VH-VL binders against Protein-tyrosine-phosphatase MKP1 (MKP1). Designs and how they scored, part 32

Target 1, 143 residues: Protein-tyrosine-phosphatase MKP1 (MKP1), of Arabidopsis thaliana (Mouse-ear cress) (q9c5s1r149to291)
Amino acid sequence: ECSKVADHIYVGGDAVAKDKSILKNNGITHILNCVGFICPEYFKSDFCYRSLWLQDSPSEDITSILYDVFDYFEDVREQSGRIFVHCCQGVSRSTSLVIAYLMWREGQSFDDAFQYVKSARGIADPNMGFACQLLQCQKRVHA
Below, E stands for the ipSAE of ESMFold2; O stands for the ipSAE of ESMFold2 at other seeds; V2 stands for 0.75 times the mean of E and O plus 0.25 times the DockQ between their complexes.

## First folded at step 19 (VH-VL; framework fv_unasnemab)

Design y5 (from x2 with heavy chain N104R; at its last look DockQ between E and O 0.94; V2 from the best seeds 0.74)
Fold by ESMFold2 at other seeds, look of step 19:
Structure y5 (fold): chain C 143 residues (1-143), chain A 121 residues (1-121), chain B 107 residues (1-107)
Amino acid sequence: as target 1 above (143 residues)
Amino acid sequence: EVQLVESGGGLVQPGRSLRLSCTASGFTFSGSWMDWVRQAPGKGLEWVAEIRNKKEYYYTYYAESVKGRFTISRDDSKSIVYLQMNSLRTEDTALYYCARLFYREWYMDVWGKGTTVTVSS
Amino acid sequence: DIQMTQSPSSVSASVGDRVTITCRASQSVSSYLNWYQQKPGKAPKLLIYYASNLQSGVPSRFSGSGSGTDFTLTISSLQPEDFASYFCQQGYSTPLTFGGGTKVEME
């Protein structure tokens, strides 16, 4: 359930987010909680938390927060940390942010980044609004 | 060289306050997490408090035995960590160490020599 | 809170002896266990972090092993400067907790 996508990035759902032993056994240092209104910061004193309030809706705008999320992922990487990115099921919101990061950092197309994330986490399935937003960002992002 | 130097200890009556200081040198203090650990005479070590760096919003955490009475704080411009100890009890008598915490494996790789706090009438 | 139990509380040993100190956690701490040395009147010194990693500048006669609940610190050939107290510390869960210590003294 805790899917390793990159050396510093792990993805999952609420079931992993509330299991300290899984998080610690994977060396997690940071937690990005995409659903702060729904899921609490279960172990605030034991990890570094950031919370976002994203709905799993085609109308939710993720583009406006992407560079803040990328900066956070890069901060974790530079500190040699490991970040666990989660939503409720680890299907749409958390995977969309990680797909966007791979597009930006590795220069991958949406399709390549999506397949990479899906190979690590088979249930990854951004909602159609998120997928459309990332496809539109693909031609405007020139790293 | 990397150093932590504590000061501000002394003899104080129960119910009174003391403020400990820990001055850091030889490393990037502003990026570090800082902890206080105490050791009662002839006893083991007890973790007391922690303050995180700016990226972690300077969050603070306390042992239950001191929560509500002690306050940890820091001044990054001076490279100083403070421990404000209010409502002191005889059970707070100890040698107080300042330590740098490494957040990935949660170890303390730099310690000061400590400052003694004695709470007695 | 995770209680850490060290044994023995003290050991009498001679230079050249192999010394083994154990640390047991009340619940699994994975590999988040660290070892420190403290000499009288001196600051504690980190020896081993994350169960088995030797801190820079620490002699290779020191080693650590274990995971979960049971951990050991081994000094392969005791030197005169190794007479000191040793304690373990779990880094798995706040509050961070320490073992009661093991005093290694000259027989």
Scores: ipSAE 0.677, ipTM 0.883, lowest interface PAE 1.8, mean pLDDT 92
Fold by ESMFold2, look of step 19:
Formats: structure tokens, sequence, C-alpha cells
Structure y5 (fold): chain C 143 residues (1-143), chain A 121 residues (1-121), chain B 107 residues (1-107)
């Protein structure tokens, strides 16, 4: 399923990432592949890709890359693009990055941003480590 | 005024090379994607090659008919896109246009007047 | 590769006529369909992008419609400057491909 979370942000898993018709029908211009080792850039000539290499592990540090991700989301928004953010299942890694972005951009608490993302994509479920990291950096993201 | 001007066309024998140039003016060239499109005499339009901007790592893409023989490149400091055409064949004979591509809807909103390449013995 | 088939290949028309040109894709291109005008000896000029959006500076007598596989370009009242060839182009998938063209000529 390709879940619309914001005007410029869509979230899903590998099944959507490899289905060009779903991506094009949703007007996707950019793809953030959170799992570059696992999933290839399926349609390199038809979209703008950026890949990250994240594990779905409580010990994976996502806070170190957040501002690079925020800059990329803002770049896509400013050029009126639509970004599809994916991992394998669209449950933990991709949703965690989008939650963090909403915390930063909208000033939302982790809980409010998570519920917002979950209302758009019901299977959204960051792993415990990602959730803890976002809660702990809430002060920093809002500063 | 937004403008594209091609040059470098000519008459060449099969197996030889030519380098086409396209000079851009009137817009921010470094932020644009640039394409080459050709039109054989009395025929329709055929997409040839594309080079993306720096944000897209200057990625290049080619039509299958020219892959391995043609190379697209750009010099952002001079606002020029190039098409190096090696191992030319008679079927490469065409009027070659450069065009600016708008990446969201994949349309070409600015075209040059073209430069003619004739490949014959 | 997505093949684009235009119909008719030519049409003879008079000033004031309504002219309709069709473009069919071999598979769905969603709304990624663009239209160009080309006069003899000149480069193509963009008319319509994303199926139905009129490019800046293009007269409102031009309109586009359709989605998926079937698209139309309509000139509501042909003017003398509209005698030209018209091409569709899909932007859904590389390689980008063009229709074979439709020549609109004076009757």
Amino acid sequence: as target 1 above (143 residues)
Amino acid sequence: EVQLVESGGGLVQPGRSLRLSCTASGFTFSGSWMDWVRQAPGKGLEWVAEIRNKKEYYYTYYAESVKGRFTISRDDSKSIVYLQMNSLRTEDTALYYCARLFYREWYMDVWGKGTTVTVSS
Amino acid sequence: DIQMTQSPSSVSASVGDRVTITCRASQSVSSYLNWYQQKPGKAPKLLIYYASNLQSGVPSRFSGSGSGTDFTLTISSLQPEDFASYFCQQGYSTPLTFGGGTKVEME
C-alpha cells in the first residue's frame, strides 16, 4: 500500500517500491530507500533516488542522519515533488524518519506525530530503539 | 530570453565520430536536466540521451540504439551540454535537438533549432 | 518500450474547423502525456503537458484530455497559424517516446 502522510510524503514497503504504476499514479518524483543494501533502486531512470542503509534493530542509531533526511524532505517539498519513503515493510524504519520529520517541522510531540502517521498508515510501528531515540531527542528537535 | 543553440553537425563517413554542443542561456542551466532528441529526414522524433543535474549526481541515460556509442556530458560553468557520437552509422543521420526537460511531468519546454548530422559514404 | 500511436496521420481542414487528434499508448501512461506543435523547418513547441495543462503563451483554443492509454488534443477553432504537425509524447517511462505525428494541412 502507498500511504499518503503529507502533501509531499508517501510511505510504503518494497512491494510498492517495485511497482512503477503505483508510484507513477501517486505522482511520485523522489524515492528514499531506507534499505539500500537489501532493496535496489528499481527504476533509476524514472525517479530521483537516495538510499540509506538502516537496520531494523533497537541498536541502530537513526538520530545521526535526521537533519540530512529533513533537508532532503524539504528540498523535495520546495521543488513541489512527492517523495516515497520505504523500507522492507513500511513499518519501522521509513515511518520513524517521517515521524521525526513531523516532530521537527510541525513541533509535534513524538506521540502526536506517531498517531498522525499511524492514522495514515495503520501498520506504522517503530521498533523500541527508534521510539526511545525519538523520545530522547524530542528536546533537541524542537530547539 | 531562454535559448538553446546547437552546433557541431556535419557530413561524416560511417564509423567516424562527431561531437555536438548545445549552449544554453537565459535560465539557471546547472539546475536543469538536459536531453538530446533526433529527427530523421521525414520521420518522427526519437529520444536519444539525458543528463541530470548535480543534485541527481549527473546521471546519464541513453536510448538502446545509441548506448555504448554516444556519451552525453555537461559543463555547468560554461552552460553547455555535449553529445559525443562515436562509431556513427547511416541510421544516425538526423536533425539533432537539445532540449530542457522538466522532471516532474517529463516534458521538454525549451528546444534548440537543431544541428544536422549526415552519415554516408 | 511504450509505443505511441497517433491518429489520423494527416487531416485536411479549413480555418474555423474543430480538429481532434488522438494518441494511444501501448500501456497506461497515467497522465504523463505531452503535446507538441512543429512547423516545417522549426523545432517542436510544447502545447500541453500532463494530459491537460496548457503551457504558458499557448492559445486557449488548444485543449487536451484523457488518461491511461487514450488521449486527445483538440483545436476548437483552427487558425491560419495552426497548420503544422502535432506530436504526443509519453513521460511515464524511459525511454521517452513520441507518436508518429499528425499533419494538419490546409484543405
Scores: ipSAE 0.658, ipTM 0.885, lowest interface PAE 1.8, mean pLDDT 92
ESMFold2 (binder alone), look of step 19: mean pLDDT 94; pTM 0.953

Design y6 (from x5 with heavy chain N53Q; at its last look DockQ between E and O 0.98; V2 from the best seeds 0.00; counts 0 for: pae E 2.5 > 2)
Fold by ESMFold2, look of step 19:
Structure y6 (fold): chain C 143 residues (1-143), chain A 121 residues (1-121), chain B 107 residues (1-107)
Amino acid sequence: as target 1 above (143 residues)
Amino acid sequence: EVQLVESGGGLVQPGRSLRLSCTASGFTFSGSWMDWVRQAPGKGLEWVAEIRQKKESYYTYYAESVKGRFTISRDDSKSIVYLQMNSLRTEDTALYYCARLFYHEWYMDVWGKGTTVTVSS
Amino acid sequence: DIQMTQSPSSVSASVGDRVTITCRASQSVSSYLNWYQQKPGKAPKLLIYYASNLQSGVPSRFSGSGSGTDFTLTISSLQPEDFASYFCQQGYSTPLTFGGGTKVEME
């Protein structure tokens, strides 16, 4: 499923990432591939790609990359683009980055941002390490 | 005024090389994708090459008919796009246009006047 | 590659006529279909993008419609300055490809 979370942000898994018609029909211009060593950039010449290499592991550090991700989401928003953020299933890695962005952009708590994302994508479920990291850094992302 | 001006065309023998230039003005060149499109005399339009902006790592893409022979490049400090054309063939004879591509809907909204390349014995 | 087929290849028409040009893609291009006008000795000029959006500065007598594989460009009331060639172009998949063109000429 390609889940619309915000005007410029869509979330999903590999099944959507490899389906050009779904991406084009949703007006996707940019793709953030959270799992670059696992999923290829399926349509490099047809979209703008950015790849990250995140493991779905409680020990994976996502906080160190958050402001780079926020800058990228803001670049897309300012250009009136639409970004598709994906990992393998669109459950943990991709949703964690979108939750963090909403915390930063909207000033939401982790719990409020998570519930917002979950209302748009019911399977959203950051792993415990990502959830803890976002809770610990919410003062930083709010500043 | 938004403008693209091509130069560097001419008459050349098969197997020789030419370099085309496209000078841009009136818009933020460094944030734009740039394409070359050619039109043989009395014929339709054929996409040739594309170069993306720096944020897209200056990725380049080519039509199969020119891959390995043509190289697109850019100099953002001068607002210039280049097309290096090596091993020219008679079928490369065309009017070459530089165009700005808008990547949301993949249309070319700004075109230059073109520069003519003639490849003949 | 996606092949674009235009018809007719030429149209003889008079000022005031309604002119319709069609473009067919070899596979669905969704709404990623653009139309250009090219007058003799001039560069192409964008008329319509994304199937139906009129480019700024283009007269409202031009309109586009269609999605998927079948698209039309319509000139509701032909003017003297509209005698030109018209090309469609798909933006769905690289390489970008153009139709063979339709020449609209004075009857």
Scores: ipSAE 0.557, ipTM 0.859, lowest interface PAE 2.5, mean pLDDT 92
Fold by ESMFold2 at other seeds, look of step 19:
Structure y6 (fold): chain C 143 residues (1-143), chain A 121 residues (1-121), chain B 107 residues (1-107)
Amino acid sequence: as target 1 above (143 residues)
Amino acid sequence: EVQLVESGGGLVQPGRSLRLSCTASGFTFSGSWMDWVRQAPGKGLEWVAEIRQKKESYYTYYAESVKGRFTISRDDSKSIVYLQMNSLRTEDTALYYCARLFYHEWYMDVWGKGTTVTVSS
Amino acid sequence: DIQMTQSPSSVSASVGDRVTITCRASQSVSSYLNWYQQKPGKAPKLLIYYASNLQSGVPSRFSGSGSGTDFTLTISSLQPEDFASYFCQQGYSTPLTFGGGTKVEME
């Protein structure tokens, strides 16, 4: 399912990433593929793609890329675009990046940002490593 | 104010090459996607090529009828889009328009006046 | 490729007439359908984008409707400057494709 989290941010899994009609009907202009080693850029000429290569592992370090991701989300917002952020399931990797963005942009705690994302996408569930990393960095992100 | 001006058209023999230029003014050229569209005499419009902005790695896309023969490129410092047309055929005879594409709804809101390319013996 | 079939190919009409032009896509294009006007010897001019949105500076007598595969452009009261050709264009999938055009001419 394609879950709208913010005016410019939508989240989902590979099933939506493969479905041009869902993407077009939601006005998607940009696609952030968190799993470039698994999912190809299905509609390369019809959208703006960026790929990351994240494993859904507690040992995967997502904090090192967060500000690059934030800059990209802001670039899309400033262009009035809509970005679809996906991994395989739309559960851990993609939702973790969006949670971090809300913490940074809105000044929310991890818990508040997570609940907000979970209200929009009920299956959102960052792995324990991602959750710990975001809890650890919530003070840095707010600063 | 916002303006696109094509140049470089002319009469050429089949198999020869020609380079079209499109000079942009009055808008932020470096952030825009740029397309070429052609119109054969008495015919409709045919999309030819597109080049994306730098943030999109200057990716290029082509109509099947010109793929491998035409190359679109751009020079952001001069605000110019080029169309290099190699191995020209009589079927390439057309008025060639340069256009600015808005990628949200995929429409062309700014068009040049066009430059005529005639491919004939 | 998505084929765009436009009808009629020509319309003879008088000033003040209502003119309706249709465009059919070979598969759904959602609302990614744009309309252009082209006067003789001139470049196309955008009229309508995303099926029904009027481009800035376009008179309110122009309107667009439809979604999926079937779209219409309507001129509610034809004016002398509206005698021109009209083209639809889908923006759903590359390659971008245009309808064959409808020439609106004076009776």
Scores: ipSAE 0.638, ipTM 0.880, lowest interface PAE 1.9, mean pLDDT 92
ESMFold2 (binder alone), look of step 19: mean pLDDT 94; pTM 0.949

## First folded at step 20 (VH-VL; framework fv_unasnemab)

Design z1 (from y1 with light chain L96F; at its last look DockQ between E and O 0.97; V2 from the best seeds 0.00; counts 0 for: pae O 2.4 > 2)
Fold by ESMFold2, look of step 20:
Structure z1 (fold): chain C 143 residues (1-143), chain A 121 residues (1-121), chain B 107 residues (1-107)
Amino acid sequence: as target 1 above (143 residues)
Amino acid sequence: EVQLVESGGGLVQPGRSLRLSCTASGFTFSGSWMDWVRQAPGKGLEWVAEIRNKKEYYYTYYAESVKGRFTISRDDSKSIVYLQMNSLRTEDTALYYCARLFYHEWYMDVWGKGTTVTVSS
Amino acid sequence: DIQMTQSPSSVSASVGDRVTITCRASQSVSSYLNWYQQKPGKAPKLLIYYASNLQSGVPSRFSGSGSGTDFTLTISSLQPEDFASYFCQQGYSTPFTFGGGTKVEME
């Protein structure tokens, strides 16, 4: 299941990440692998890869990497590319980063960005720690 | 204007080495991916090698027929891409083109005129 | 590796003719299929990218169609400058591979 969330952003799990035909049929140019310890870069010569090493744990700090992730999403958008963002199941880590990006880029609240992502990918479910971090980030940028 | 100019071709004996150069002008070379493609006399085109830009860590990729013998490299300060060709064989005889690759749809939109490499005793 | 088979190997045509060249991939390449024109002693020139998009500066008499394994390049009304060789190239998977070419000649 490769879920289109924005013109340049697609989300999914490992099953899509290892299926070149799905990635190519969706015009994917870049891949953000949130789980570099678990999933390899399956098609290095056929895409542009960036890997992160995030655990799906309430104690994992995602706020420290958000602006690097936003810069990467913006680089892809400015080049008119399409980025596939994935973790293992496409539920928590990958969706949390995309939710954060929509909050930043579009000025959406956490709730609005989450519902937008969930409407595109029904299994989206950031863990409690990620949700709390994004809610706190919302208050900081809106203060 | 956008231009690619290859040089360094010539006649060499089998087993010898040769280095091709491709000088780019008229575009931001450091942001581009660059490929070598060759065409044997009277034959079709064969992709040879590719080097990506700095954002892609200068990753290189090769056709199986040249892997281990050829090395692609680049000098962004001079806007030059190189092809070091070692252990040359007669089947490497071809007109060698450099090309700019556009990674969205994986096409080569700018080509040089090519430089001829002849491998013969 | 993905093999690209072009047909025909050559075609003899007159100015004004409609010319169709086909390219078949040994496995699906989605829409990652590009077309090049090459005249003797000259570098290839990109005509069509991503199956059907005309490169800037290419005359509208050129068109491309197809997806998956079967692709066509059409010249709607052949002009004198269109006598050349034409190559398809898949961009789906490395190594990139080219068709064997189709020579369009006057006879």
Scores: ipSAE 0.578, ipTM 0.858, lowest interface PAE 2.3, mean pLDDT 92
Fold by ESMFold2 at other seeds, look of step 20:
Structure z1 (fold): chain C 143 residues (1-143), chain A 121 residues (1-121), chain B 107 residues (1-107)
Amino acid sequence: as target 1 above (143 residues)
Amino acid sequence: EVQLVESGGGLVQPGRSLRLSCTASGFTFSGSWMDWVRQAPGKGLEWVAEIRNKKEYYYTYYAESVKGRFTISRDDSKSIVYLQMNSLRTEDTALYYCARLFYHEWYMDVWGKGTTVTVSS
Amino acid sequence: DIQMTQSPSSVSASVGDRVTITCRASQSVSSYLNWYQQKPGKAPKLLIYYASNLQSGVPSRFSGSGSGTDFTLTISSLQPEDFASYFCQQGYSTPFTFGGGTKVEME
């Protein structure tokens, strides 16, 4: 399922990432593929792609890339684009990046941003390492 | 004043090469995607090629009818898009337009006046 | 590839007439359908993008409608400068494809 989290941010898994009709019907212009070593860029000529290489592991460090991801989300928003953020299942990696973005842009706590994303996508469930990292950086990511 | 001006068209024999140029002015060329579209005499429009901006790694895409023969490229410092046309065929005879593509809704909002390519023996 | 079928191929009309041009896609293109005007010896000019949005500087007598496979361009009251050819273009999937055109001529 393709979950709308914000005007410019949509989240899902590989099933949506490989379905051009769903992506086009949601007006997607950009795709952030969190799992570039697993999922290909299915429709390179029809969208703008960026790939990250994240493992769904508690030991994976996502904090080092957060501001690059935030800059990209803001670039898409400034262009009035719509970005589809995905991993394999749309549960942990993709949702963690979106939660972090909402914490930064909206000044939300981790808990508030997580609840917001979960209300839009009920299966959102960052792994414990990602959740801990976002809790630890909560003060640092607020603008 | 936003403008696109094509040049480099002419009469060539089949199997030969020709390079078209498109000079842009009046907008931020380096941030735009650029396409070539052709129109055979008295006929409809046919998309030919596209080159994306730097953020999109200058990716290029081609119509099947020209793959392997045509190469689109750009020089952002000069605000120029090129179309290198190799192994030309009589069916490549057309008026060639360059156009600025807006990729959100995939429309071409600025077109040049075109340059004519005639391929005949 | 998505084939675009445009009809009619030509229309004879007078100033003040309402003109309707249709475009059918071989598969759904959602709302990714654009309309262009082209006068003899001139570059195409964008009129309508994303099925129904009027491009800046285009007179309000032009309008677009439709979604999925069936689309319509309407000129509510034809003016002398509107005698031209009109083309639809799908932007849903590469390669982008154009309709065969409709020539609007003075009766």
Scores: ipSAE 0.541, ipTM 0.850, lowest interface PAE 2.4, mean pLDDT 91
ESMFold2 (binder alone), look of step 20: mean pLDDT 94; pTM 0.943

Design z2 (from y1 with light chain S28D; at its last look DockQ between E and O 0.96; V2 from the best seeds 0.76)
Fold by ESMFold2 at other seeds, look of step 20:
Structure z2 (fold): chain C 143 residues (1-143), chain A 121 residues (1-121), chain B 107 residues (1-107)
Amino acid sequence: as target 1 above (143 residues)
Amino acid sequence: EVQLVESGGGLVQPGRSLRLSCTASGFTFSGSWMDWVRQAPGKGLEWVAEIRNKKEYYYTYYAESVKGRFTISRDDSKSIVYLQMNSLRTEDTALYYCARLFYHEWYMDVWGKGTTVTVSS
Amino acid sequence: DIQMTQSPSSVSASVGDRVTITCRASQDVSSYLNWYQQKPGKAPKLLIYYASNLQSGVPSRFSGSGSGTDFTLTISSLQPEDFASYFCQQGYSTPLTFGGGTKVEME
């Protein structure tokens, strides 16, 4: 399923990432592939791709890349584009980045941003390491 | 006034090379994606090549009929896009247009007047 | 590659006539279908993008409709400057492909 979380942000897993019709029907212009070593850029000539290489592991450090991700989400918004953010299942890695973005842009607590994302995508479930990292950096990501 | 002006067309023998230029003015060229489209005499339009902007790492894409023979490139400081055409064939005979692509809906909203390439013995 | 089949190949019409041109894609292109006008000796000019959106500066007598595989360009009341060729183009998948064109000419 392709879950709309914000006007310019959509989230899903590999099943959506490899389905051009779903992507095009949602007006997707950009794709953030969180799992570059696992999933290829399926339609490189038809979208704007950016890849990250994240493991779904409590030891994976996502805080070091957050501002680069925020800049990219803002670039897409400024261009009036729509970004599809995905990992394998659309559960932990992709949702964690979107939660962090909502914390930064909206000034939301981790719990409020998580609940917002979960209401749009019920399977959203960041691993405990990602959740702890976002809680620990909450003051840093608030603008 | 947004404008694209192609140049560099001419008569050339098969197997030879030719370089087309397209000079842009009246818009922020460096932020735009640029395409080449050709039209053979009495025929329809055929997409040839595309070069993306710097944010997209200047990625290039080609129609299968020209892949390996044609190279699209750009010089943002001069607002010029190029098409290097090697190993030309009679089938490459066409009017070549330069166009600005809008990548959200994949349409070409600005076209040049074209430059004619004739490939014959 | 996505084939674009355009019909009719030509139409003879008079000023004031309603003209309808159709475009069929070989597979679903969603709403990624654009229309261009080309007058003799001139470059193509964008008329309609994303199936139904009128490009700025294009007269309201032009309209587009359709989605998926079947699309229509309509000129509600043909004017003298509308005698030209019209092309559809899909933007769903690279390589971008064009219909064969429809020449609208004076009876």
Scores: ipSAE 0.718, ipTM 0.896, lowest interface PAE 1.5, mean pLDDT 93
Fold by ESMFold2, look of step 20:
Structure z2 (fold): chain C 143 residues (1-143), chain A 121 residues (1-121), chain B 107 residues (1-107)
Amino acid sequence: as target 1 above (143 residues)
Amino acid sequence: EVQLVESGGGLVQPGRSLRLSCTASGFTFSGSWMDWVRQAPGKGLEWVAEIRNKKEYYYTYYAESVKGRFTISRDDSKSIVYLQMNSLRTEDTALYYCARLFYHEWYMDVWGKGTTVTVSS
Amino acid sequence: DIQMTQSPSSVSASVGDRVTITCRASQDVSSYLNWYQQKPGKAPKLLIYYASNLQSGVPSRFSGSGSGTDFTLTISSLQPEDFASYFCQQGYSTPLTFGGGTKVEME
């Protein structure tokens, strides 16, 4: 359930987020908790945490936070860290942020970034609102 | 040259207080996590406390044996980390080391020479 | 808390000998195991981090191996400056904990 998407990026759900051995075996240094209202920071003294408060809803606006998330992913990469990005099931919220990052960092289209993430994590399935938002801002994300 | 220098140790009676200082030089102190480790006479090493950098909101963590009595703090403008030790007990007698922690693999790559704290009546 | 058990507690050896020190954790610590050298009257010095990575400036005669619960520090050919105490430390969980040490003495 812990899916490696890039050298510094891993994705999963709450089951992995609360399993320290999986996190440590993958060399995780940082944890981005997309669901701060639902999941606590399980091992605060053993990792570096950041929390977001996203709903898995087509009406949830993720575009307003994308550059803050990109900056955080880049900070982790520049420190040679490994970040675990999670939501409840590791399907929509966490994967959408990683897809957006690959679009920005690698210059990939939404479709190419989504297929890349899906090849690493087969259950990746952004809700239609997140997918639409990323398609609509594809040109701006490539800036 | 990377260096840590502790000071502020001494002889104190049980129940009294003491503040240790650790002055850093030769590296970017404000980006580092800093730990205190102690070594009782003839004994092994015991981790005591840790303070993270500003990016990690200066979070602090303590060994259970010192929780509520010791407070770690830092002043990035002076490159100093402190350990305020209150309600000292005889079992706190030790050589206290300041160390720089690398949080990826959780190792201490730079150590000071230590400062001695003796708690006795 | 994770307990770290080192063996032997001391070893007598001669210059040129191969010295092996073991460290056992009370639970799986993955590769989060570090080794330190402490010479008499001095602070500890990092030798090996993450089970097997040699710290810069440490002589290549030092090596580390192991994962999970069982770890080994090896000195392939003991030098006069290697007579010291050696400590392992787990970095898997807070509180960070150290082994009791192994004193390497001249025979």
Scores: ipSAE 0.680, ipTM 0.883, lowest interface PAE 1.6, mean pLDDT 92
ESMFold2 (binder alone), look of step 20: mean pLDDT 94; pTM 0.952

